# Miniprotein binders against Putative cysteine synthase: the designs that were tried, part 7

Target 1, 336 residues: Putative cysteine synthase, of Sinorhizobium fredii (p55708)
Amino acid sequence: MLHTTVTQLIGQTPVMSIDVPGRNATLVLKIEKNNPGGSMKDRMARSMVIAALQDGRLPPGGTIVESSSGNTGTGLALAALEFGLRFIAVVDHHAAPDKIRMMRALGAEIRYVEGDFREDEVAVVERQRLAAQLGAQLPGALFMNQSDNPANPEGYTGLVDELVAQLPDGIDAFVGCVGTGGSMTGISQRLKRNNPAVRTIAVEPAGSIVFGKPGHPYYQSGTGTPAGDEVGKVLDYGCIDEGVQVTDTQAFETARYIARRKGLLVGGSTGGAIYKALEFIGAGKLTGTVVTTVADGGEKYLGTIFDEEWMAKRRLLDPAIAAQLDGWLFGKARAA

## First folded at step 19 (miniprotein)

Design k3
Fold by OpenDDE base, fold request of step 20:
Structure k3 (fold): chain B 336 residues (1-336), chain A 114 residues (1-114)
Amino acid sequence: as target 1 above (336 residues)
Amino acid sequence: SPEERMEQAYRYMLMGRFDEALKRLEEVVKENPDHPEALYNIALVYFFEGNDEKAIETFERAIEVDPSNVLYWLWLAWLLHRTGRPEEAEKVLEEALQRFPESERLKEYLERRK
């Protein structure tokens, strides 16, 4: 089919299999970085906008407001552009300059939260407050509130339908990252409706509070719930069989490894999910077809995860992770 | 049932599977040509696909069937303006103002245009 709009490029992403030697398991990557915004968030962004337009909460030519400086903001910018809407992204001083530039390039308006914040302080609460305020005060505006929007998880149901078509032998497990919880919920619920025996593993950063562990700072972006924030209401714990944590080092070294060994640039959260998937497979806890989404691409992290100096300065490098991955993927213990 | 098909169509819309949504909606309209909600959703699907011309035509049909929904009028006026037909858009808005003099939605829309 010849596509004529940018939003038509969302979905129908390819899959790539990675064999795990010596195990009765195959790791399958759903390449969601191939969406036009570069992430799986394009799906939920489109879904939320369509839902709001359809029921009239968002009027034609209205304004979308969201607290996001990342993948969600990019996805919403694309949807807004396509559907003749305005988009206001509410950000703080921690917003990555390149992400802001990308949203601006797509026509987004940027609003910064005001206040004296520490350099290490994430103004999540203030961003949400400002976004809610703008949504309420501006004529024809709507605050998307992705963490509490039922159209968020609904946007990922089509991803499962694609997977089912692409994997006729079935899906035995899904390993996904937890941010707002929308993708984990949408994918896991749909998979389990099709087959209740599907195992679902939710991965959060070490230091995230989603599964009740103590909070502490972490470098993984766009995933987890930091201490002092609230877990997204869209997250359905009932569709998650197990919640696990991955360290920044494990996540980032895995992303670096996949680039070097498989030629695929994956983001940090994806690196963490892949690491945990392989860990579970290696331990014999997961068998069969294990699916993980490439949620976004490593292209967004060239100056961080893929920069040796950036990694070294933060003491995030660990060659032992690469050795472990070699053991799982090639059946060879790297000679220490 | 028509209701089930409408629900399925909505789910397909959220997935961005507009072809599947349209097929189900067209089945509803085939059975009930004057189904305003089905026509409304068909118009939206055309809009989401970037077919403004078909969206306009379908909203006109939806209004003919059910002129009591101010949202149909707003969509029609907005699409007409978007497609470079401002005189027609103003005519639609004038008629809408006569029909819905107390509509907050219409007032809001007019305010945003200023």
Scores: ipSAE 0.885, ipTM 0.961, lowest interface PAE 0.5, mean pLDDT 94
Fold by ESMFold2, fold request of step 20:
Structure k3 (fold): chain B 336 residues (1-336), chain A 114 residues (1-114)
Amino acid sequence: as target 1 above (336 residues)
Amino acid sequence: SPEERMEQAYRYMLMGRFDEALKRLEEVVKENPDHPEALYNIALVYFFEGNDEKAIETFERAIEVDPSNVLYWLWLAWLLHRTGRPEEAEKVLEEALQRFPESERLKEYLERRK
């Protein structure tokens, strides 16, 4: 199909499989890093903007506001550019310069929260407060409010339709990261509508509070809910069979493992989802077709996850992780 | 039912599956050619696909069918201006002002445009 806009290039992403024949399983990776903005968030950003334009909350030529310096911000910048809207991204000074440069290249206006926030959870609260304030005060502006926006999870239902077409023999499990809960909810609800028996496993960073565990700092970006923030209202716990935690070491060593063994650069949250999917496969808890998403690419993490010095300084290197992964991928399940 | 097809079209719009959205909306218009909400959504889908000319034509049709929805007028005026037809956009806004002199939506648009 010959498309005329970049937002029409969102979706229709390929799948890649990793067979685990000794465990009677296949791990299928949905390659969402191939979206034009580099992540699966392109889907939800387009969905939220279209919903707001369709129902008149956002007028023609209006202004989008959101608290994000990451993948949601890039997706919203792309949608705003295409649909003739202004986008104000509310960020703090911990935002990666390259992520800000990407949003500026797509025409976003950057608004910094004021103050000296030194790795403080309070910065998240201040960003959201300013974003809500701008949405309420500026004429024709709307705070997208991704954590409480039903168009967020709805933006992922097309991902499931693609998976069903790409995997006609069926899907036995989905292992996904949970941040706001948009993708986990949207994907899980639609998968269960098609097949109520599908297993849905939500993965959060160790230190995230989504499933009621104690909060502490973590390095994984684009996933989890840190202490001091609220779990996204869009998250539907009812469509999640199990919530699990993954450490930064497990997530990042797995991303590095996949890069070296499969030639696929995945982001940190993807590493965490792959680690847990393989752990469940290795334990015999999942068999058949197990899907996870490559939510974004490892290219954004070359200065962190894929930098030996950065990992070593933070004591995140652990060669035992590669040995675990080898055991799950190449070992055999014990005969029952 | 028409309501079910409108909801299906909306869901397809959120997925970016504009061909499928149009198909459902065209079924509604086939049964009722003067369905203003269906025409509005068809116009939006053309806009989302980058087909500004068909979007303009369809918003004009939506206004013919239901001239009482100020949002249709704002979309038409905005699209005309965006496509290099500012004199036509101003005429649309002048007529909208006559029809909706107390519309907060129209006032907001005009203030932001300045």
Scores: ipSAE 0.861, ipTM 0.953, lowest interface PAE 0.8, mean pLDDT 91
Fold by ESMFold2, fold request of step 20:
Structure k3 (fold): chain B 336 residues (1-336), chain A 114 residues (1-114)
Amino acid sequence: as target 1 above (336 residues)
Amino acid sequence: SPEERMEQAYRYMLMGRFDEALKRLEEVVKENPDHPEALYNIALVYFFEGNDEKAIETFERAIEVDPSNVLYWLWLAWLLHRTGRPEEAEKVLEEALQRFPESERLKEYLERRK
């Protein structure tokens, strides 16, 4: 198909299967890293901007503001460039330099929050406060407010329509990461509307507070709700059958495993979702077609997750994870 | 119903399925050619697709049908400027200012473009 704009290249992403012999399951990966901005966030960014323009909250030639040092920022920069808007990205000192460069290449204006933070600390609350302030004070500006924006989850309903067309034999389960709750909510609600029997499993970092567990620092980016922040209002707990935690080691070692064994560079949160999907399959809790998303690519994490020294310095390496994954992928169900 | 088609079109717009959004909106306009909200959304979909020329034409039609919505005038003026037609954009803004001298939205637009 011949498209005329880059935002029309968002979506229509391929799927890839990994058979799990002996477990009566197939793990299907929806390859959202193939979006033009490099992540599934392109879908929600387009949705939020279109909604704001359509209902007049955002005027022609206006300014969008958002708290993001990652994939949402890239998606909003792309949408702003194409729709003739300014974009101000509010970031903190933990922002990855290459993610900042990407937003700047797409025309974003960068605003840093002030203050000192530890290496494993994220200033999400202060970023959101500044973003709200800028949206309220600048003429023609609007804080997108992804955590409390219905157009966030709505941006993912097309992903489900694609999955249904791509997997005509049906979908038995979805295992997804939960950050703001936008993708988990949007995908799960649409899947259950199509088939109420589908199982939906939400994966958060160990140390995230989404499902009421104790908060502590974690290295996984773009996912979870850290202590001191609020769970996104867009999250609909009612469409989630189970919430589970994945450690940084489990997530990152799985991303490394998939790269080595399948030639697919996935991001850290994707490693976590794959780990939990395979764990549930290995335990006999999920069978049939089990879908997860490759939310972003591992290319952004070559200096971290895929760097042996970075992982070792943080005590994140564990060779037992690969053995565990081998057992789930290639082992047989145990007889009585 | 027309309301159902409008809601379907909106959801297709959020998904980026612009051809499907247009199909629903054009069905509304076929039944009611002077439906101002449907024309507004058709113009926006053309804009989102990068078809500024059709967006301009459709905003012109929306203004013809309902000249009372200042947003249609602002979109038209902004699109004319964006496509290298600044003298036409200024004429649209001059007429909008005559019709809406107290519009805060128009004042904000004029202040920001300076």
Scores: ipSAE 0.857, ipTM 0.951, lowest interface PAE 0.8, mean pLDDT 91
Fold by ESMFold2, fold request of step 20:
Parts: C-alpha cells; structure tokens; sequence
Structure k3 (fold): chain B 336 residues (1-336), chain A 114 residues (1-114)
C-alpha cells in the first residue's frame, strides 16, 4: 500500500517463524521493531493521542506531556509531529543521551526534573509529578498518563487482528513482556475474545514486582515494574494465565543467541520472552503456534547487550544458556 | 445501531485503520445526514490521514448542522491557519467569540494560538 504519512507506517508488521523440531510447536515472532519509531509503543502512542483529540481532552494544536525517555517518548514525539502538537518529555539526568537526541530529532521539548535524588524511586515520582503539573498548568496541555490510560492497551488490538490474518491456522499461546501492562492486556484480551482457550503468559524481569515477587535491581529496560513503583492500572491480571520471571542473563544471552543463529537483532525484553517461550515449549507445556513480539530492535543495545565488556563487567555472560536453547530447539520431547 | 457503528469507527481510529473508520461513519451519515458527532469524527479521520482540505470541508458541515459546539469552530480555525489561510481562521474565531463569549476553551485557544 502507498502511504503519505509516517504514522500510516505504524503496524502491518511481518511475522517470522522458528520451528521447534520434535516439540510439536512453532515459535512465531511478530516483528514490532519494524514500526517507524522502532518499537511496538508507536501503536499505543498513536492510540492515546487520537483518543485525546477525539474526545476533546486535547485541543487542536495542543501539548502532550509524558514522563518518558524511551520507546513511549519516541512514539509520542512521532505522533505529535504528525498531528501538529507540541510534545514535552519529562526526563531526569540519568536518561541516555542517544534517547534524548532521538526525541529532539522528532521535535520534542525536553524538560528535566531538578534536585539531588537518591538512586531509588524518588526520581520516578518527581518526573510523574512534574508531568502532571505541566499538563494542568499549560494552556491546552494534557498529561498522557500511559500507565492509567485505557487507550494504551486499546492501541494493541490491531496487532492481534494482524496476527489472526497472518496465522489463519490459529494461535495457541501468546508469550509477552509486561511493563505498564498495556500491550500484555490489549493483546491478551483480544486474543481471548477470539479464542478463550489461548494460553497467555506474561514475562517480567527477575526483580520486577508485577506478580508479587520480591524486588531487586535488573538491567532489562522498557519492561517490568521495579520495587517502589506501582504496577500499571491498565494491567488486567484476569487475562493472564501465568506470570513468570526471566533473569537478565537469560534474556540477554538469548538476544545474543538469536542474533548469531537467526540474523535478527532483538532487544533485551524480547530475549526474555523468547527464552521463556522456548523453555515452556521444551518442557511440553506449550505446543502448536506460540506467538511473541519483537518489541524493539537490538540496534539500540549495541553498547550494552551486544558489548562483550559491558556484559562481562556485570557478570551476565553464561554459555550454558546457549546449550539450554540448543536443547529446546533441537531436542525431542520424550515419548509418553 | 448507529451507536454500534460509531463505537466500531472509534476502535478503527485508535488502530489507525482510517478507511474502515470512515466506512462506518459514512453509513451513519447516510441514515442521518444531520449527525454532528459522525461528521466531527469524519473530519478528524481526514485530518489524521493528512487530508486537511477534506477535514476543513467536513468541519464546515459539522458547524452547519450543529453551530453550538465550540470545538468544531476551534478545529476549523486551526486547520485554516495550518493550511495558510489565517485571515479566514480569524473570521471563524471572531464569529466563535460572538457565539461563545464565555467559553473557557476558546479563551485558552486564543491565549496559545499559533
């Protein structure tokens, strides 16, 4: 199809399969890194902005405000540019410079929180407070509030419609990452509406508190809920059959494995989802068509996940992970 | 069930499936040509697709059908300015001020316009 705007390039992403011989399963990857902003967050950003314009909360020529220097910020900057809006991204001084440069290239205004923050929780709270304050103070401004915005999960329903068309023989399971809960909720609810028997498995970093486990630090970005933060209000636990944790080592070694064995650069959270999907397949807990998303690309992690010294310094290298993955992909399920 | 078609169109808008949204909205307008919310959403879909001229025409229709909604006037004025027609935008705003002298939304727009 011939498109005339960049927001029309959001979605309609391809799928790629990895057969798992001897396990009666196929792992299907939905390639969301192909969105114009580089991640699946483009979908929810467009959805939230359109919803706010449609219902009048955001006037023509208004201002979007959000606390984000990551994929959500990029998606909102793209939508603001296309729909004639101003975007203020609220960040702290720990934000990665390349992520700030990306948002500026798309026309975002950057606002820093000031102060001497401890390395825990306080910066997140102050960023959200400033974002809410700016939304209330500036004429025609609106804080998007992604973690409590129903248009966030709604933005992913089109992803499911695409999957159904791309996989006419059906979908037996979805294995997805959980951050705010928007994508996990939106995808799982729509999948279960189409087929109540579909298995839905939510993957969080070890150290994330989404499923009630003790919190501790982790390196996986763009996913999970760290200790001291609140689980996103948009998360519907009722549409999730199982919540599981994945370590940074498991996630990052899997991302590296997929790059070397399949030629696909995936992000860290995607590595975690693939690891858990293959673990469940290898254990015989999932069969048939098992879907996960390539939420963003590994190109953003060349200085971390794909940097040997970065990984070694943090003791994240473990060659046993590749052996596990080989066993699941090429081993046979025991006859029973 | 025009309410159901409006909801379907809204869902398609959030997905960025603007042709599908437009199809549902046009069915509502065929049954009720004076449906101002449907005309409003049609105009928005044209805007989201980058078709500013059709958006302008459709907001003009929405105002004709329901001149009491200040948001339609603000969209029309903003689109006229965006497309290089600022004198027409100012005339729309002058009429909106006469009709809605107490509108906080209009006052807010005028404070930040451009």
Amino acid sequence: as target 1 above (336 residues)
Amino acid sequence: SPEERMEQAYRYMLMGRFDEALKRLEEVVKENPDHPEALYNIALVYFFEGNDEKAIETFERAIEVDPSNVLYWLWLAWLLHRTGRPEEAEKVLEEALQRFPESERLKEYLERRK
Scores: ipSAE 0.863, ipTM 0.953, lowest interface PAE 0.8, mean pLDDT 91

Design k3
Fold by OpenDDE base, fold request of step 20:
Structure k3 (fold): chain B 336 residues (1-336), chain A 114 residues (1-114)
Amino acid sequence: as target 1 above (336 residues)
Amino acid sequence: SPEERMEQAYRYMLMGRFDEALKRLEEVVKENPDHPEALYNIALVYFFEGNDEKAIETFERAIEVDPSNVLYWLWLAWLLHRTGRPEEAEKVLEEALQRFPESERLKEYLERRK
């Protein structure tokens, strides 16, 4: 099909299988980095905008406001451009310059929160406050509030329909990351409606509070709920069979490994999900067709996850992870 | 039922499956040609697909069926402006102002145009 709009390029992403030798399991990657914004967030961004336009909360030619310096902002920028809307991204001083540049390149207006913040402090509350304020004050504006927007998880239902069509033999498990909870909820609920026996594993960073573990700092971006923040209201715990944590080292070394061994650049959260999927498969806890989304691409992390100096400075390198992955993917005996 | 088709169409719209949405909406309109909500959603689907001309035509039809929804008028006016038909857009807005003199939506829209 010849597409004429950028939003038509969203979805219908390919799948790639990774064989797991010696196990009755196949890891299937849904390549969501192939969306035009480079992430699966394009789906939910479009969904939220369509929902808001449809019910009149967002008027024609209105303004989208969101607190995001990442994939959501990019997705909203694309939707805004396509549908003749203005988009204001509310960011803080920790926003990655390249992410801001990408949103600006797509026509987004960037608004910074004001205040003195620590270098390690994410101004989440202030961003939310400013976004809500702008949404209320600007004529024709709407704050998307992705963590509490029912159109967020609904945006991922089509992803499941694609997977079902692409995998006619069925899906036995889904391993997904939890940020706002939208993708985990939308995918898991739909999978379970189709097949209640599907096992769903939600992965958060070590230091995230989604599953009630103590919070501490972590480097994984766009996933988890930091201490002091609130878990997204869109998250449905009822559709999650297990919540597990993955360390930054596990996630990032896995992303690095997948690039080197499979030639696929995946983001950090995806690295974590792949690691946990393989861990579960290796332990015999998951069998059959295990699906994980490539939520975004490693291209966004070339100066961090894929930079040896950046990793080393933060003590995130661990050759043992590569050895574990070799054991799972190539049947190499773990050096005891 | 028409209600079920409308709900399904909405879900397909959220998925970006506009072909499936349109199919269901057209079934509703086939059974009830004067169904304003179905026409409204059809117009939106055309807009989302980048077909502004069909969206305009469908909003015009929706207004003919139900002129009481100010949002239809706003969409029509906005699309007319977007497609380089400002004189027609102004006529639509003038008529809308006469019909909805106290509409906050219309006031807000006019404010944004400044």
Scores: ipSAE 0.885, ipTM 0.961, lowest interface PAE 0.5, mean pLDDT 94
Fold by OpenDDE base, fold request of step 20:
Structure k3 (fold): chain B 336 residues (1-336), chain A 114 residues (1-114)
Amino acid sequence: as target 1 above (336 residues)
Amino acid sequence: SPEERMEQAYRYMLMGRFDEALKRLEEVVKENPDHPEALYNIALVYFFEGNDEKAIETFERAIEVDPSNVLYWLWLAWLLHRTGRPEEAEKVLEEALQRFPESERLKEYLERRK
């Protein structure tokens, strides 16, 4: 099919399988980094904009405003460009520079929150406040509020339909990251509707408060709910069988490992999900076809996660993680 | 039912499956050619697909069926302006102002255009 719009390039992403030796399990990666904005957020961004236009909350030629770490903003920038909208992205210091550059390249207006923040601190609350203010003040504007927008999870239903078609033998488990909760909810609800026996594991950063653990700063971006923020209303805990935490070190070392061993550049949150998926498989807690999304690509993190000096300075390197992964994926004896 | 088809069409729109959305909406229109909401959603799907001309034609039809919805007029005017037809857009806006003199939505649109 010959596509004529960039938003038509969203979806129909490939899958890649990783065999787990010695286990009755296969890890399947849904390669959502292949969306035109470089992340799975393109799906929900389009969905939210379409929903708002359809019901008239957003007028034709209006302005969309969102608080974003970059991926959602990129998706919204694509939709705004396609549908003749103005887009204002509210960002903080924690946003990856290349994500901001990408949004600007797509015509987004960038607004920074002001304040004195630590490097490992996510200013999500301030971003949301500013975005809400702009949405209220500007004529014809709408704050998308992705964490509380029902069109967010609806944007991922098509992803499940693709997976079902790509995996005719069935899906036994889904391991997903939790940020806003939209992807976890949208995917998990649809999977369970098709097969109630599907196991769903939600992964958040250590320091995230989604599953009731104490909040503290973390370096993983675009995932988790930081201390002082509220869990998004779109998150349906009822469709999550287990919520778990992954450390920055586990997530980032796994992303680095996947690049080195499999030649696939994955983002930090994806690294965390892969680590936990393999941990569960290794422990015999998950079997069969285990699906994880490659939410975004490592290309956005070349100066951070994939920069050894950056990692070392922050004490995020741990060679034991690579050894653990070798044990799971290649049956190598853990170097004692 | 037509209502179920409309709901399914909406879900397909959110998924970006515009072909499936159109299929269901066309079924509704086949049964009821003067269904304004179905025509409205068809027009939107054409717009989302980048087919502004078909969107314009369909919004015109939607207005013919139900001229009481100011949003249809705004979409039509905006699309006409976007496609380089400003004189026609102004005529649509003039008629809309006559029909909806107290519409805040219309006033807002006019303000943003300045």
Scores: ipSAE 0.877, ipTM 0.958, lowest interface PAE 0.5, mean pLDDT 94

